# Designs tried in a protein design chat: VH-VL binders against q7dma9r51to147. Part 43

Target 1, 97 residues: q7dma9r51to147
Amino acid sequence: GDQVIYHCTVRTLDGVVVESTRSESGGRGVPIRDVLGNSKMILGLLEGIPTMHKGEIAMFKMKPEMHYAEIDCPVSAPENFPKDDELHFEIELLDFS
Key: E = the ipSAE of ESMFold2; O = the ipSAE of OpenDDE; V2 = 0.75 times the mean of E and O plus 0.25 times the DockQ between their complexes.

## First folded at step 18 (VH-VL; framework fv_umesolerbart)

Design N4 (at its last read DockQ between E and O 0.86; V2 from the best seeds 0.89)
Fold by ESMFold2, last read:
Structure N4 (fold): chain C 97 residues (1-97), chain A 128 residues (1-128), chain B 107 residues (1-107)
Amino acid sequence: as target 1 above (97 residues)
Amino acid sequence: EVQLVESGGDLVQPGGSLRLSCAASGFTFSSYYMNWVRQAPGKGLEWVSYISSTGSWIRYADSVKGRFTISRDNAKKSLYLQMTSLRAEDTAVYYCARSPERVYPKGITKYIFAFDIWGQGTLVTVSS
Amino acid sequence: EIVMTQSPATLSVSPGERATLSCRASQDVSSNLAWYQQKPGQAPRRLIYDASTSATGIPARFSGSGSGTEFTLTISSLQSEDFAIYYCQQYNRYPYTFGGGTKVEIK
């Protein structure tokens, strides 16, 4: 298990922010810390973050099955999250160790 | 044939406005992030802005933020750059450029800002 | 912002010889590095992306190498059509920045 530390902002395809770690987007300004293989994570992050390197800011589009519409998703969706929609993700990878 | 064709470059006065267009053909325009990149005469390249495939996520270089507005019309397969408060240092050939996508089988797409398709450019000259 | 520095500014090379172009990033950009060729009066053409992956239709004599902050474009046997300006560009994070270019010209 590699530890990953990252910021993430999620928007609908129409541009509505539905979740963010960024204070400027309504989050608390605190990055997420996860351990690949141990932490419960949506499939889209498990597939997307390994394609990134420390210091990268990447843009992804994810089908519903890669986030909270995953069968037997191991994490609860945030309140009012559009789990049946394709969504845009901006991820800044702060650390990959 | 995949192509991008810019238009709207002209001679304008400092403080003036100009709207650039880029017509796309030969690919599914609505699937791609699009960019403007400029090149001052005899100089190197400067990225100006990108816009997401749906138009809902936009980024600008600091040198143009607040003065330039990128937009797109997916029905017309067109990219635009509205320029205002133009300065002499905005004099350049303006290119539209496509960001390719990397599609993964399970259903994520990563966007790559290593531009694979460029238009021929349109010249903007800002001079009194 | 990440500053990209290319050297030399001008490289004089005879046809059939090897050219080696250098690009340095002010910060680690991993492999998120592209190379472009630009001929007079034309738009840039992408040669290499991901630091070392050849774009479709690019001749095998063009190769890229490097990672992190130091990158090289090698043209193994220069052809007459290769005399042009070459730019590197990072895309690790916006703003996406280009080097100042290396002009490859006939010696």
Scores: ipSAE 0.855, ipTM 0.932, lowest interface PAE 0.4, mean pLDDT 93
Fold by OpenDDE, fold request of step 19:
Structure N4 (fold): chain C 97 residues (1-97), chain A 128 residues (1-128), chain B 107 residues (1-107)
Amino acid sequence: as target 1 above (97 residues)
Amino acid sequence: EVQLVESGGDLVQPGGSLRLSCAASGFTFSSYYMNWVRQAPGKGLEWVSYISSTGSWIRYADSVKGRFTISRDNAKKSLYLQMTSLRAEDTAVYYCARSPERVYPKGITKYIFAFDIWGQGTLVTVSS
Amino acid sequence: EIVMTQSPATLSVSPGERATLSCRASQDVSSNLAWYQQKPGQAPRRLIYDASTSATGIPARFSGSGSGTEFTLTISSLQSEDFAIYYCQQYNRYPYTFGGGTKVEIK
């Protein structure tokens, strides 16, 4: 699979940060390095990132079944997070190879 | 018919405040990211701000950050721009514009910031 | 921010002639490029998005091409209603930025 490096911030409809790689959003400031099809990642990222271009910042809306409510989701939902709600994702694709 | 209608443009003094409104009709307003784009008289276009469908995400151009506040009321199908500390260089026609959705299978939607619907704009003049 | 540069600033073209407008990005914006038409006293109208996809209802004489940093809007046969200002805009990254525009006028 393709290697991807990206920043990602996830928010609820109410604006609560669910996850973030951005330091300004409580993250560590370190981008994620994944291999599509090999790394454990939510389905929405697996499907959405290939639609992006290197250097692009994109906004996505994902239904629950595309993130933590996916059947047999390989990624655990954050603590005390209702996984059955729509989420919005900001993704900056730093590298795609 | 899909439509956006801006209002609230006026003549104000430097340092003054003004609130613009944009009324949407003909589409599911609450599903769309909305934008403000402005155009100084005889000049080009400048993106000002966007707000997500529920207001969970907001971004501003550096030129207005800290002075302008974008908001929305989905029940009223309205977009707003509260402007404060207005400057002469803020003089412009202000447009509200929609970011279309690109829907992918299985429940992913990407927001495209190539604006497909525009209002006719409202003129803000900042002058002493 | 990504700087968009359009050329020429003014393009004089006779009706029925081909018009070629250029847009350059200061960095790679892939295909995340839109073109707009604006007539006097009117709001901009989206013509092209994704660099080469025509918006709904746009006449076939309008076409977009290019990727990366160099883009072109072509009007194959200029009609009287096509005299206007045309803007390119990148949406690869915020802040979303427009070119300075090209005014297409009657020769």
Scores: ipSAE 0.940, ipTM 0.966, lowest interface PAE 0.3, mean pLDDT 96
ESMFold2, look of step 18: ipSAE 0.835; ipTM 0.925
ESMFold2 (binder alone), look of step 18: mean pLDDT 92; pTM 0.937
OpenDDE, look of step 18: ipSAE 0.918; ipTM 0.959
ESMFold2, fold request of step 19: ipSAE 0.843, 0.841, 0.824; ipTM 0.924, 0.927, 0.921
ESMFold2 (binder alone), fold request of step 19: mean pLDDT 92, 92, 91; pTM 0.938, 0.937, 0.927
OpenDDE, fold request of step 19: ipSAE 0.935, 0.928; ipTM 0.965, 0.965
ESMFold2, last read: ipSAE 0.841, 0.843; ipTM 0.926, 0.928
ESMFold2 (binder alone), last read: mean pLDDT 92, 92, 92; pTM 0.935, 0.934, 0.938
OpenDDE, last read: ipSAE 0.935, 0.930, 0.927; ipTM 0.965, 0.965, 0.965

Design N5 (at its last look DockQ between E and O 0.93; V2 from the best seeds 0.88)
Fold by ESMFold2, look of step 18:
Structure N5 (fold): chain C 97 residues (1-97), chain A 128 residues (1-128), chain B 107 residues (1-107)
Amino acid sequence: as target 1 above (97 residues)
Amino acid sequence: EVQLVESGGDLVQPGGSLRLSCAASGFTFSSYYMNWVRQAPGKGLEWVSYISSSGTWIRYADSVKGRFTISRDNAKKSLYLQMTSLRAEDTAVYYCARSPERVYPKGITKYIFAFDIWGQGTLVTVSS
Amino acid sequence: EIVMTQSPATLSVSPGERATLSCRASQDVSSNLAWYQQKPGQAPRRLIYDASTSATGIPARFSGSGSGTEFTLTISSLQSEDFAIYYCQQYNRYPYTFGGGTKVEIK
């Protein structure tokens, strides 16, 4: 049940931005607001965000099964998304309650 | 056995350029984020830049942004810092430093910027 | 950026005595704090990370405590090889910043 507010940018190992909340990386510039444990979040975020503290910017690498290649993934992948690859995630945790 | 060795430090004039190298051995270089950290003579430490394990995610301190370029060659196990428009305040010993990883069983890895391995440094002096 | 402030600048301590070094962050860095030791002409050596976790191979006389904005490095029963400069460093977010150092010297 914890409430989280965060920014996230996802890149391929080759450096291509495939998803971002940040305006400078093609997103809306609006952070994601979600609930841990009960949310439709990908496994990588459910496992990674609890390792972070409020105000932290963290860098992760995630195997495919922890993002869009997970079985019955609750989130649709973007078109041409490299769901079978390891991806890099930068997460800024703005709030954790 | 784990080792980082910097080279390329020299005396250069203001406005000049210099390329530093860091050779890694004894660990899987391509798995780690790498950093440059500098120390002016008799002064404290200043983080300069990091580069991701694949070489494609990069951050700089504001003091060097636009003048310094970090890069790496994973096949050669080497980290580089290309410095341009050098100023007197860039005079320092330059260290390369490793960010350790924290690997979790389910398949995520978190990178930790508390540097566990340091080279012995290379001196850059900027003066006329 | 997050400013790290260390005190005192110099600490004079006799061998076998306890040294206490302080580090303050201008913003909350939680437990994302490391301590380093540096001897003249040498590279820094990581002592403590996560505010209180001892790095591999570091003697038990080094301990770290604190969270948020206030942190302490304690050296119990100071040894001759412990006379050095000690730096704290936050890694909660880039740019990763260091304190100005505390020099621990023989009294």
Scores: ipSAE 0.816, ipTM 0.922, lowest interface PAE 0.5, mean pLDDT 92
Fold by OpenDDE, look of step 18:
Structure N5 (fold): chain C 97 residues (1-97), chain A 128 residues (1-128), chain B 107 residues (1-107)
Amino acid sequence: as target 1 above (97 residues)
Amino acid sequence: EVQLVESGGDLVQPGGSLRLSCAASGFTFSSYYMNWVRQAPGKGLEWVSYISSSGTWIRYADSVKGRFTISRDNAKKSLYLQMTSLRAEDTAVYYCARSPERVYPKGITKYIFAFDIWGQGTLVTVSS
Amino acid sequence: EIVMTQSPATLSVSPGERATLSCRASQDVSSNLAWYQQKPGQAPRRLIYDASTSATGIPARFSGSGSGTEFTLTISSLQSEDFAIYYCQQYNRYPYTFGGGTKVEIK
């Protein structure tokens, strides 16, 4: 699979940050390094990232079945998080190879 | 018919405040990211701000950050721009513009910031 | 921010002739590039997006090409209603920036 490096911020429609790699959003400031198809990642990212170009910042909307509410989702939802809600994702694709 | 209609443009003095409105019709306003784009007289276009469909994700151009506030009322199908500490360089026609959605077959939607619907614009003049 | 540079600033073309407008990005914007037409007293109208996809209702004489940092808008046969200012805009990254515009005027 393809290697991808990206920043990601996930928010609820109410504005709550669910997850973020960005320091300004409470993250560590460290981008995620994944291998598409080989790393554990939610379906929406697996499907959305390949639509992006290196250097692009994209905004996505994902239904529950595309993220933590996916059947047999390989990634656990954050603690005390309602996984059945729509989420918005800001993705900055730093590298795609 | 899909339509955006701006209002609120006026003549104000430097340091003054003004609130612009944009009324949307003909589409599901609450589903779309909305933008403000401005154009100084005889000049080019400058993106000012965007706001997410629910109003919780907001970005500003550096030129207006800290002075302008974008907001929306989805029940009223309205977009707003509260402008404060206005400067001469803020003089422009202000457009509201829609960011279209790209829906993918598997259920993800990508927001595209190539603006497909524009209002007619409203003129803001900042002058002493 | 990504700086968009359009050339020429003014393009004089006779009706029926081909018009070629250039847009350059200061960094790679991939295909996330749009073109707009603006006539006096009117709002911009989107012509092209994704560098080469024509918007709905846009005449076939308008076409966009390019990727990365170099883009071109072509009007194959200029019509009287095509005399206007044309802007390119990148949406690869915020802030979303526009070029300075090319004025297409009648020769």
Scores: ipSAE 0.922, ipTM 0.960, lowest interface PAE 0.4, mean pLDDT 96
ESMFold2 (binder alone), look of step 18: mean pLDDT 92; pTM 0.935

Design N6 (at its last look DockQ between E and O 0.88; V2 from the best seeds 0.87)
Fold by OpenDDE, look of step 18:
Structure N6 (fold): chain C 97 residues (1-97), chain A 128 residues (1-128), chain B 107 residues (1-107)
Amino acid sequence: as target 1 above (97 residues)
Amino acid sequence: EVQLVESGGDLVQPGGSLRLSCAASGFTFSSYYMNWVRQAPGKGLEWVSYISSSGTWIRYADSVKGRFTISRDNAKKSLYLQMTSLRAEDTAVYYCARSPERVYPSGITKYIFAFDIWGQGTLVTVSS
Amino acid sequence: EIVMTQSPATLSVSPGERATLSCRASQDVSSNLAWYQQKPGQAPRRLIYDASNRATGIPARFSGSGSGTEFTLTISSLQSEDFAIYYCQQYNRYPYTFGGGTKVEIK
């Protein structure tokens, strides 16, 4: 599979940051490194990232079945997080190879 | 008919405040990211701000950050721009503009910031 | 921010002639580029998105091409209603930025 490096911030419709790689949003400031089809990844990211171009910042809306509420989701939802809600994802694709 | 109608433009002095409104009709307003774009007289276009469908995700151009506040009322199908500490360089026609959605077969939706619907704009003049 | 540069600033063209407008980005914006038409006293109208896709209702004489940093808007046969200012805009990254515009005027 393709290697991808990206920043990701996830927000609820109520504005709560669920997760973020960005320091300004409480993250470590370290981008995620994944291999599409080989890394544990949220379905929406697996489907969304290939639609992006290197250097692009994209905003996605994902229904529950496309993220943590997906059947047999390989990624655990954060603690105390309602995984059955719509989420917005801001993705900055740093590298795609 | 899909339509956006801006209002609130006026003549104000430097340092003053003004609130712009944009009334949407003909589409499901609450589903769309909305934007403000401005154009100084005889000049080009400048993106000012966007706000997510639920109002929780907001971005500003550096030129207005800390002075302008974008907001929305989905029940009223309205977009707002509260402007404070106005400067002469803020003089412009202010447009509200819609960001279309791209829905993929996978079920994910991507927001596209190539604005497909524009209002006719409202003129803000900042002058002493 | 990504700087968008359009050329020429003014393009004089006779009706029925081909018009070619250029837009350059200071960095790679892939195909995330739009073109707009603006007539005096009117709001901009989206012509092209994704660099080469015509928006709904846009005549076939308008076409967009390019990727990366170099883009072109072509009007194959200029009509009287096409005299206007044209802007390019990148939406690869915020802040979303516009070019300075090209005024297409009658020769």
Scores: ipSAE 0.920, ipTM 0.959, lowest interface PAE 0.4, mean pLDDT 96
Fold by ESMFold2, look of step 18:
Structure N6 (fold): chain C 97 residues (1-97), chain A 128 residues (1-128), chain B 107 residues (1-107)
Amino acid sequence: as target 1 above (97 residues)
Amino acid sequence: EVQLVESGGDLVQPGGSLRLSCAASGFTFSSYYMNWVRQAPGKGLEWVSYISSSGTWIRYADSVKGRFTISRDNAKKSLYLQMTSLRAEDTAVYYCARSPERVYPSGITKYIFAFDIWGQGTLVTVSS
Amino acid sequence: EIVMTQSPATLSVSPGERATLSCRASQDVSSNLAWYQQKPGQAPRRLIYDASNRATGIPARFSGSGSGTEFTLTISSLQSEDFAIYYCQQYNRYPYTFGGGTKVEIK
């Protein structure tokens, strides 16, 4: 039920940015707004964001099954996304309400 | 025994360069984010940089950005700090420090920057 | 950058007495706060993480409390090995900043 507003950057283990909300990393510079338990989110974000507090910047590593290789994943992978790779996530939690 | 051992500290002139090393043993080095933290003589602690477990995600303190380069060699279980354009204010004991991980049953790992293992440090003196 | 301010700078305490060390953050760091002990000529040692959790092997006389912007380290019944400098450190976001330290001295 909680609303979360966050920035997220995703890299392969060898450092290639595959997705980001940050303008400096090819995104639009606009954070994501999701509702925990209501929005369609990958498992890794559903598990990781509740471990964070407002204003935190956290570093995660996620197995493929926790992102787009999840069985029956409710979110479509971006084009050419390496869905079978272990990935690093940097998450900045702007709001948790 | 979990251990971190720094080396390479020396006396160097302003504008000079120096490379520090940190040798890790007793743990799976390639699983951990690693950090450099420095302490000027008689002063407090300053975080300098971190590097991700794979070596490809890096952050620096503003005071060293553009002058210092952190790197690692997971096969050699070693962390490095290449320092250039050294200044008097870079004079410090340099520590390598480990960020512990918090592994969740779900398959995510969170890295915690409350450093659980520290080396004994290596002294860098920048003096004309 | 989040500024961490420790007080007092020096605390003179007799063995067996209680020491109370203060740490203030310039911004809310929730519970992402650690305490370290450093003895002369030695590396820092982590005492407390998550504001109140003792690290493995740390004696029960060390306790941490607080959240948000104000934090306290309490050392009950000081032992001879506890005379050292203590640093707080936030890890809510980089750069991970430390307080200036509190030196706990005998007397």
Scores: ipSAE 0.820, ipTM 0.921, lowest interface PAE 0.5, mean pLDDT 92
ESMFold2 (binder alone), look of step 18: mean pLDDT 91; pTM 0.930

